# VH-VL binders against SWR1-complex protein 7 (SWC7): the designs that were tried, part 15

Target 1, 125 residues: SWR1-complex protein 7 (SWC7), of Kluyveromyces lactis (q6cpf9)
Amino acid sequence: MSTQNDSIALLLLQITLYHQQELAHADSSLSLDELLVEPIVDNTVVEKFTSHSMVQIYAPELAPLNIRSIKGLISDLFTNTNIQEPKNLITLANHYYSERLNYLQEEKIPELIQQMKDEYRKLAE
Key: E = the ipSAE of ESMFold2; O = the ipSAE of OpenDDE; V2 = 0.75 times the mean of E and O plus 0.25 times the DockQ between their complexes.

## First folded at step 6 (VH-VL; framework fv_enfortumab)

Design w01 (from s28 with light chain S93R F94Y; at its last look DockQ between E and O 0.03; V2 from the best seeds 0.00; counts 0 for: pae O 8.9 > 2, placed apart)
Fold by ESMFold2, look of step 8:
Structure w01 (fold): chain C 125 residues (1-125), chain A 126 residues (1-126), chain B 107 residues (1-107)
Amino acid sequence: as target 1 above (125 residues)
Amino acid sequence: EVQLVESGGGLVQPGGSLRLSCAASGFTFSSYSMNWVRQAPGKGLEWVSYISSSGDYIYYADSVKGRFTISRDNAKNSLSLQMNSLRDEDTAVYYCARESTSVTGWLHTYYGMDVWGQGTTVTVSS
Amino acid sequence: DIQMTQSPSSVSASVGDRVTITCRASQGIRSWLAWYQQKPGKAPKFLIYKASSLQSGVPSRFSGSGSGTDFTLTISSLQPEDFATYYCQQANRYPYTFGGGTKVEIK
């Protein structure tokens, strides 16, 4: 589902982003600002993503993916995500976080509230 | 409440080995990166090694690379430092220390080490 | 690697004095500097992070300033419990490095 895809996209972005920070923190030849736009994706990112319980449970079709496929997913996020800000790992992460919040606020919570109201009305009759 | 307790120090000959342990309590150990820091007699502090909360990122000071191995067991709330090929220069009090960070807009800021154990003494002497 | 030069190596002071300790990095570390207090036979105590932010529970007489390469720890009115050795540490990148320490002792 769309909501699950946003959460999985956010997970991949978070894992990838943290990886860039650790690489830049350990290697003075690497620039975090550059890595946020053109991230290094290696086996550490792949293993952390594909072994994550969220992927295993909610997107098991992604668990067997190799590094080429994971690089492709990240490239697709850069290409296909429409945002006004310049695209980097941070602005993409902000987007998917906001999309998840909007779903909870506008759709899921009102549906649950209506369900509760319907049950109370039925009991009063 | 929040506590780190080192153990495993002792007297050892050059070329020998020791394994240090650090027991954590009072906080969610698996959520924190950890460090080893040492202090030779009468000297200042020297960072030795780092391990991330998941164990996926490990770094060493040049002086110990290839000889020391940091590890953690998140199920047991335990940090370890395997020390091989010990030298006179490795004589020190060894501290385990909890990394302090914050996250602002997905970015981690590294603050330093906010919780320290009391240390365990390693003496390398013939 | 980033070298941290701490000055002075020691200072002799009286209760109530204002004490200033400096720390210089060999290259820019932004504001990613920590200060620690250490008493004999004890582990270091975390005092200041991000150059100027006071750790919870640390008295307000401690303050930090600076960015880039030059940093200062100030104790505005020295108290008996403040006699200790102070260390700066950069947290900008691995390997983490410490200054040589400044011993604050009773005159």
Scores: ipSAE 0.485, ipTM 0.813, lowest interface PAE 2.4, mean pLDDT 91
Fold by OpenDDE, look of step 6:
Structure w01 (fold): chain C 125 residues (1-125), chain A 126 residues (1-126), chain B 107 residues (1-107)
Amino acid sequence: as target 1 above (125 residues)
Amino acid sequence: EVQLVESGGGLVQPGGSLRLSCAASGFTFSSYSMNWVRQAPGKGLEWVSYISSSGDYIYYADSVKGRFTISRDNAKNSLSLQMNSLRDEDTAVYYCARESTSVTGWLHTYYGMDVWGQGTTVTVSS
Amino acid sequence: DIQMTQSPSSVSASVGDRVTITCRASQGIRSWLAWYQQKPGKAPKFLIYKASSLQSGVPSRFSGSGSGTDFTLTISSLQPEDFATYYCQQANRYPYTFGGGTKVEIK
């Protein structure tokens, strides 16, 4: 996935994760541990994700997705993400957070620093 | 200063309606889940309703389900409780209370209702 | 619903005394328990979450302990301003539920 996709994936996981926690609080028959592995995805998740400003701005093609598509995205994250730990919403979130952090530290920040140096040079001329 | 101020309490007849308001100041209101808690005269505390920071999740005590509606306006830093079909047993001081939470390992952890308003009195009587 | 049984309902104590209040949950609530102090005619005041005070200005004489179903609030040395009613509250499940309260009175 691209760096942009990593951010969107992380957002989806965060929304889904919080949803599982709320469901577990509301229904004593639900186990958070189980939901972290097999999350419930309903219209609340879909609406929260598709209406999020990050999606609207950086991934508008995901805004019209329906519940089936969102379930598919989450399923794909479980299937296609390569991590050493057993896969659940938390370990997946950790993975994509790490990927984002690495990108910022190794690529984005150095790039910005270079741009700043270049601009400063131009101003000094 | 972090502050919550309730208003809207008063005397109402059984079956009547009342709308409570809670004005928040001194903190980023949209970042906090909010609760209504009530206390009947000479009695203990009773949780009434919860609303998440964005309003996506709402919960009610069984005693008020179908009669009370919690809502929030984050742009106005306000919390509301619409109370319909009021009963004598709804007589109480009503408090709005802010939840203090932290994220640990991506999970939200509850740390208590750390800020309370002064309360507003609702009296249901014939 | 999770029932919170608080004991004792009242306790008479003197300044300097050690006061212990217990709260028992009908089922496991992990560590999602808070304690509140309320004085007559005033709103409840948040005291402590489980075993640590997260509220600025709460004296160190207040401490909490416990996990699972049994929890304790301890006032190591009771001060004049500590005479009040104390409540425990669980937030592990909706609906949130409070204990019945413990009134700490002057002996």
Scores: ipSAE 0.697, ipTM 0.880, lowest interface PAE 0.7, mean pLDDT 93
ESMFold2, look of step 6: ipSAE 0.471; ipTM 0.814
ESMFold2 (binder alone), look of step 6: mean pLDDT 91; pTM 0.927
ESMFold2 (binder alone), look of step 8: mean pLDDT 90; pTM 0.925
OpenDDE, look of step 8: ipSAE 0.008; ipTM 0.617

Design w02 (from s28 with heavy chain Y50R; at its last look DockQ between E and O 0.54; V2 from the best seeds 0.00; counts 0 for: pae E 2.6 > 2)
Fold by ESMFold2, look of step 6:
Structure w02 (fold): chain C 125 residues (1-125), chain A 126 residues (1-126), chain B 107 residues (1-107)
Amino acid sequence: as target 1 above (125 residues)
Amino acid sequence: EVQLVESGGGLVQPGGSLRLSCAASGFTFSSYSMNWVRQAPGKGLEWVSRISSSGDYIYYADSVKGRFTISRDNAKNSLSLQMNSLRDEDTAVYYCARESTSVTGWLHTYYGMDVWGQGTTVTVSS
Amino acid sequence: DIQMTQSPSSVSASVGDRVTITCRASQGIRSWLAWYQQKPGKAPKFLIYKASSLQSGVPSRFSGSGSGTDFTLTISSLQPEDFATYYCQQANSFPYTFGGGTKVEIK
């Protein structure tokens, strides 16, 4: 479902972004600003993503993916995400966070409130 | 309640090995990056090694690279430092330290080492 | 490696004095600097993070400032319990490095 895809996309972006932070801290020849645009994706990113409980529980079809496929997912996020800002790991992460937050505000929370109101209406009738 | 307790220090000959342990309690150990910091007698603090919360990212000071190995067992709330090929310059009090961080705008910010053990003494002498 | 240089190496001051300790990085570290206090025979105590933020439980007489390469720890009114050695530490990049320390002696 698209709401699960947004959460899984955000997870992949967060794992990938954290990896770039660690690489840039460890290697003075690497610039975080450059890595945010063209991230290094290696087996550490793949293992952290595919073994993550969110993936295991909510997207188990992604758990057996190899490095080529994970690189493809990241490339697809850069290519297919329609945003106005220049694309990097941070602006993409902001986008998917906002999509998830919008779902909660517009769909899930009102649904829960309505369930509560319906229960109280039954008591008043 | 938050506590770090080092153990495994002692006397050893040059070229020998020791394994230090750090037992964590009172906090969720698996959520924190951990560090070893040492202090030679009468000297300042020297950072030795850092391991990320998951254990996937490990870094060493140049003075110990290839000789020391940091590891953690999140199920046992323990941090370890395997020290091989010890030299007299490795003589120090070794501290286990918890890293304090926050996440702002998807980026992790290092704040420092907010919890320290009382240290374990390693003496390397012939 | 980023070299951290502290000044002075030691200072003697009276109770009530304002004490200033400086720390200089060999390259820019933004505001990713911590300060620690260490009393004889004890582990270091975390004082200041992100150059200027006080750790919980640290007295307000301690303050930090600076960004880039030049940083300062200030004790606005020195107390007898502030006798200690103070260290700065950068966490901008690996390897993490400490300054050489500043011993504060109360006279």
Scores: ipSAE 0.426, ipTM 0.780, lowest interface PAE 2.6, mean pLDDT 90
Fold by OpenDDE, look of step 6:
Structure w02 (fold): chain C 125 residues (1-125), chain A 126 residues (1-126), chain B 107 residues (1-107)
Amino acid sequence: as target 1 above (125 residues)
Amino acid sequence: EVQLVESGGGLVQPGGSLRLSCAASGFTFSSYSMNWVRQAPGKGLEWVSRISSSGDYIYYADSVKGRFTISRDNAKNSLSLQMNSLRDEDTAVYYCARESTSVTGWLHTYYGMDVWGQGTTVTVSS
Amino acid sequence: DIQMTQSPSSVSASVGDRVTITCRASQGIRSWLAWYQQKPGKAPKFLIYKASSLQSGVPSRFSGSGSGTDFTLTISSLQPEDFATYYCQQANSFPYTFGGGTKVEIK
């Protein structure tokens, strides 16, 4: 929803995506292509996500979530994200990365530049 | 210059313990998975253990499982191998080796162990 | 575990010769195979992943081929500095496993 939520969504997708790659690497019977669509979510994903500093700082309400809740969040990302490509962990990550990048370029950076200008103006007075 | 330097090898009695260290320099250590590989005198190479870049994923050879512990300190650019209950067959030169990866988008692909240390010798003997 | 059978165990060759080393996996490993060179008293040196060298400084005379279970390392024209032991290694699954090695000796 918010830009902070987009960042948290991206983090969750990154953690989940890396987990699938490690699982597929460790077990040749697992298909990465399938895991990208139906990812395995276990305690490793939950612990890595909930203990992450970004979650603790920007979304502390997500820190106490369990496996079931994290699975639900990932499912919601698959369901509620609007993209043109078929949905998988990579295309979803690309989407939220692009959203984050657009926010930084079009809103956050210009805002910071303006704040800097204002501060310099004050110092010059 | 990209470099790995092992240390901590020595002579130890069977049942003893030893801690190996690997110091990394010249690259972003926290971005790479790391391995320990050993070579007994006059023998071939044997994979010992692997630890992912963040340390969240760890794997061991069956021959060392339950006895060896791999760890890393990304802040100190250091890799470690705690070896307990050492056996004669653990006698070898121990190498730390960096995994080379290719990143395409979000995908990481394994491309071999591209950087090796000079090795440190572990001798288990009565 | 995936066993890697490397052949031959040793080969005698002369400078300028074409040298071929084979590695067979006990099961399919896709393309997850690396080759290493080791000289006496030295650490292994990475050569090639499958058919592509990602290591800067590896001469073009080294090439790799194969997929599935059968892989080949070829030295098109052996140079004096190429006399060494070569190892294949699969990274398809854990545990990682190496071939037994091939010693390239001077004829």
Scores: ipSAE 0.531, ipTM 0.838, lowest interface PAE 0.8, mean pLDDT 93
ESMFold2 (binder alone), look of step 6: mean pLDDT 91; pTM 0.928

## First folded at step 8 (VH-VL)

Design x01 (from w01 with heavy chain T109Y; framework fv_enfortumab; at its last look DockQ between E and O 0.88; V2 from the best seeds 0.00; counts 0 for: pae E 2.3 > 2)
Fold by OpenDDE, look of step 8:
Structure x01 (fold): chain C 125 residues (1-125), chain A 126 residues (1-126), chain B 107 residues (1-107)
Amino acid sequence: as target 1 above (125 residues)
Amino acid sequence: EVQLVESGGGLVQPGGSLRLSCAASGFTFSSYSMNWVRQAPGKGLEWVSYISSSGDYIYYADSVKGRFTISRDNAKNSLSLQMNSLRDEDTAVYYCARESTSVTGWLHYYYGMDVWGQGTTVTVSS
Amino acid sequence: DIQMTQSPSSVSASVGDRVTITCRASQGIRSWLAWYQQKPGKAPKFLIYKASSLQSGVPSRFSGSGSGTDFTLTISSLQPEDFATYYCQQANRYPYTFGGGTKVEIK
């Protein structure tokens, strides 16, 4: 029900952020600055998120979520993410991007390198 | 070479329909938003419609809303414009144009249209 | 909608002349202004984006300036191939809107 990892959270933020930019670009009555803090979450966001291959593969439990639940997820990101900057879609995205990057550099890539070494060792035997 | 080629223009009576096509080549079509822009004889340029790279966002000029439908097939590198209920004022050369976009941080910047087709002529007349 | 007004509608000039074209927006568009060149029977050519950035391959004699509502396209030394119609276009919001065009003619 919740975002299980940083990559899924980041995806949701990216989709939401892009959506706000498109809306603001299309409607002069909308302010991007305001939308970055209070984003519009509609069926477009829901559909793009739930149908995304990354969600389907890595977080299939989020695929059937409706607009209400997606709004809840985004709200949760705003509420529970610990950053020093004022919270908006950009600063949140930066945070989760940084977290993802750290994970890749410190854990995922070393893991892959080790796997490659192991496979190479097996082939050499 | 980056190229756009329009087709489908012709003569049609008022109230008629016409479907324009734009074939893209030389670039990753699915990565670019696309536009239709038209130019009436001896007149300036008029933006007609926009479609995002994935087709999720579509916008129209008020002059064509409810009558024109923009669509794309990224697998075929094609852009289309279905024009219904055509009027005399729709007479123009129709261009498909690639939108030039830059991304800085998380924000997309829209610079304009950097690639244009040669245009296809639509004439609405009784 | 954002209205774009170009001036002059036409200008007569000679090779080597400095040519200046102005574009005014009905509301602030920051720097989201593009310039195009169009020759008869041809599609528009992208010249300048973000008010002052030259598109790749565009000669340095072309320059753009301005922000907010007032913008200028300048050709420092007009060349024979520069006789054409020029259009400004705001990219700040949909619907995109173009100026009325400025025809640069041979004096």
Scores: ipSAE 0.565, ipTM 0.857, lowest interface PAE 0.9, mean pLDDT 93
Fold by ESMFold2, look of step 8:
Structure x01 (fold): chain C 125 residues (1-125), chain A 126 residues (1-126), chain B 107 residues (1-107)
Amino acid sequence: as target 1 above (125 residues)
Amino acid sequence: EVQLVESGGGLVQPGGSLRLSCAASGFTFSSYSMNWVRQAPGKGLEWVSYISSSGDYIYYADSVKGRFTISRDNAKNSLSLQMNSLRDEDTAVYYCARESTSVTGWLHYYYGMDVWGQGTTVTVSS
Amino acid sequence: DIQMTQSPSSVSASVGDRVTITCRASQGIRSWLAWYQQKPGKAPKFLIYKASSLQSGVPSRFSGSGSGTDFTLTISSLQPEDFATYYCQQANRYPYTFGGGTKVEIK
């Protein structure tokens, strides 16, 4: 996915993961280990995600999505993300976090440094 | 100084209502989950209710479900407990308490209640 | 609900004594146990979290141990300011539940 999609994917995974922890903390019949693989997605997850400023600003097309569509996005993350580890909310979150860090280190920061060097060279003429 | 101050306690007849308030200062209130805990005269501590930092997760003890409503206003640094249909067994000192948590590897951990108010007394007379 | 059974209900002790209080959970709570101190007319004071970690500002004579269902609070050398009631509380699941308390009294 694109760098913006990676940040949005990470946000959805973090919101979903936290929700599973609260559900398991409140209900002794729920297993966090199982929820990490097959999460419960309800209106709390949907509202937190679609109302989030990051979504409103950087992915406004996602703000009107309903629960079925959000479940679909999560299912797509499980299906389409290629990682070596067994897939769960934690390993997926680690993946998208690492991809975001890699983008910053290898592309965006060097681009800014080069722009500053070019401006300095232009001023020295 | 980190501080919680409860108010709104008093004497009420059975079946009556009271609204308790908790004013928070000295910390970022919106970053913390909050609890109400009560203590009947001469008795131990009983957890009453919990509300998450965002307000999205709310839980109640069975003894108060359907009668009490916890809420928070993060802009005003305030926590509230609306108590309806009060009973003699609701007579207690009510404490507002801040949850202590940490996050490690995307997981949240709950440690207990690290900051407590001084309490407000609710007396339900029969 | 997880029931917390605290013993003894009271302890009569002298300054300098070693005091041990136990707390038993009705089901496993891993290490998610807190200890509190409460003096008459005052709010509880947070002492120990995660079974064995001391809260900042708590004297080192206090220690906690245990995991699973069996937990212990120890005061290695009782001081005059330690006469109080002590409560354990599980933080593993809602509803949070407390032990019945242990009153530590001057002998």
Scores: ipSAE 0.473, ipTM 0.810, lowest interface PAE 2.3, mean pLDDT 90
ESMFold2 (binder alone), look of step 8: mean pLDDT 91; pTM 0.929

Design x02 (from w01 with heavy chain S54D G55S; framework fv_enfortumab; at its last look DockQ between E and O 0.84; V2 from the best seeds 0.66)
Fold by OpenDDE, look of step 8:
Structure x02 (fold): chain C 125 residues (1-125), chain A 126 residues (1-126), chain B 107 residues (1-107)
Amino acid sequence: as target 1 above (125 residues)
Amino acid sequence: EVQLVESGGGLVQPGGSLRLSCAASGFTFSSYSMNWVRQAPGKGLEWVSYISSDSDYIYYADSVKGRFTISRDNAKNSLSLQMNSLRDEDTAVYYCARESTSVTGWLHTYYGMDVWGQGTTVTVSS
Amino acid sequence: DIQMTQSPSSVSASVGDRVTITCRASQGIRSWLAWYQQKPGKAPKFLIYKASSLQSGVPSRFSGSGSGTDFTLTISSLQPEDFATYYCQQANRYPYTFGGGTKVEIK
């Protein structure tokens, strides 16, 4: 559950981050540095996130969320994630990516290896 | 081989419409943003439109806003440009061009347009 | 919009010559500058990205430099196949904008 939450958080951050880059690229009045700290969350972000297969499969309860709720999720990530300053979309994404990577290396991959060994044993019997 | 092939150019009267197509092959089309760039006879290059890989981001030059519509079909590896209300100044060779992008960390680096089609000629004249 | 100004508009040179083309942006574009080569009747060819990085397959006699607003494309020793029109293009902001081009002609 926690690991899935980390993946979903990372997805949200990635979508949001890419959106900020596109906006800043399109509008000279926007500063990417500012958007990394105070990102714009609009229907594009909401739609991309809620319609994503990862959300549909692993977090379907997030599929019906609206702009306000997505803004809330992002705000919560900024507030509740325990990382060193500065906090922005990049550093947050790095954090959750690292968490995901650690989980894969320390838990998921070993689990899969064990499953493979078990299956191999069954086949050998 | 990575390739882009434009089609759909031709002669059209002012106020008319034309639909250009660009067929992509040799690469994962759905992973790349695409551009239209045009070149009037004897003139320089002019960027026309951009569409992201997922079509979520679309941009136009002011000269074509409200008249041109860029779209893509990733399943068919195709890019399109619907041109309405054509003007004499729209006369040009139209190129489709692949956006070369790299991701460093979480940031996208925009290199430019690394693959171009051969172009298709659009002539707007009475 | 970001205006890109190239100079000179044309240059006459001989094989073996050093050729330098300048591109100036109306505002800072960091290093988001690309160079293209175009021969008559052909599509542009991607040469340099990020102001100074050579695209794969481009001869080493081509080089790019600059950042901010002023950029240069240099051909250290002009070859017969290098006679063409060159364009700079900023990729810092939409709309993308190109320089007016520089035609390298045979002297």
Scores: ipSAE 0.666, ipTM 0.877, lowest interface PAE 0.8, mean pLDDT 94
Fold by ESMFold2, look of step 9:
Structure x02 (fold): chain C 125 residues (1-125), chain A 126 residues (1-126), chain B 107 residues (1-107)
Amino acid sequence: as target 1 above (125 residues)
Amino acid sequence: EVQLVESGGGLVQPGGSLRLSCAASGFTFSSYSMNWVRQAPGKGLEWVSYISSDSDYIYYADSVKGRFTISRDNAKNSLSLQMNSLRDEDTAVYYCARESTSVTGWLHTYYGMDVWGQGTTVTVSS
Amino acid sequence: DIQMTQSPSSVSASVGDRVTITCRASQGIRSWLAWYQQKPGKAPKFLIYKASSLQSGVPSRFSGSGSGTDFTLTISSLQPEDFATYYCQQANRYPYTFGGGTKVEIK
């Protein structure tokens, strides 16, 4: 399944992370430190992710996914994301946030600036 | 002007029902978790219920579980508390209160309740 | 549930006095403690969050300290408007719980 969009990956991580926090806040038998490494993924995570406007608009192929598939996407993020820090929901979220900032700084903003320069040049000619 | 205004309190007999409402204004209601807190005459504060900004996380004090239902309508900027099977012990002033929170390192921090209404009185008497 | 024990239950003090109120949690709550002031017939007013951070608009004579299980609220020089009941509240876990309150009265 396509979690190549860094923004969609970050969304799934944020939803999953907040869910762990609420579970641990409500149930003293749960350890947040452990949940950050091995998160509980239930229907709340699935519904929040698949119904989210970002998913509906930018990754509609993910909207019909069931709980098994969403668990698979999260497992793929843990397995396939290459970072030096110990992997947990926070360090993975930091990674995808940083990738979005890098894209904006090195690719998208310069491209937009050049497009604006090109459009100005054409109007002046 | 950030404010919360409760309504719907009144006198009711044991076993009866009431629905409390809380109207929010002056802030983005849909961004905040909300609480109900009550205070019996001459007594301290007792937390009653919590609802997250998107209604996905709802919690109750043990004393009201199964009898009270918290809900919100973000389009109408309103919070509600449906109170069924009322008991003498439910007699109190009921406050709605806005949760104050922040996010650090992707984690929410829970600060308490920074905005309160002036309360609505519920009296349960046989 | 985390029990919050507040002491004293009441204190008689004069304007200008230093007043200290304590709050003890039955288990560790890190720094997730709030303090509220309540006057008769009024809603509680948020004073302090995260044990020691002063809410905007609260006079600097109020201060909070502590972490873990033991917390204090201090009023360095009591003013006439400070006669009220004070509550601590933990926000570390649901259900949120309050201390029993400390009534600060004119001597």
Scores: ipSAE 0.581, ipTM 0.829, lowest interface PAE 1.8, mean pLDDT 91
ESMFold2, look of step 8: ipSAE 0.545; ipTM 0.824
ESMFold2 (binder alone), look of step 8: mean pLDDT 90; pTM 0.925
ESMFold2 (binder alone), look of step 9: mean pLDDT 90; pTM 0.921
OpenDDE, look of step 9: ipSAE 0.615; ipTM 0.871

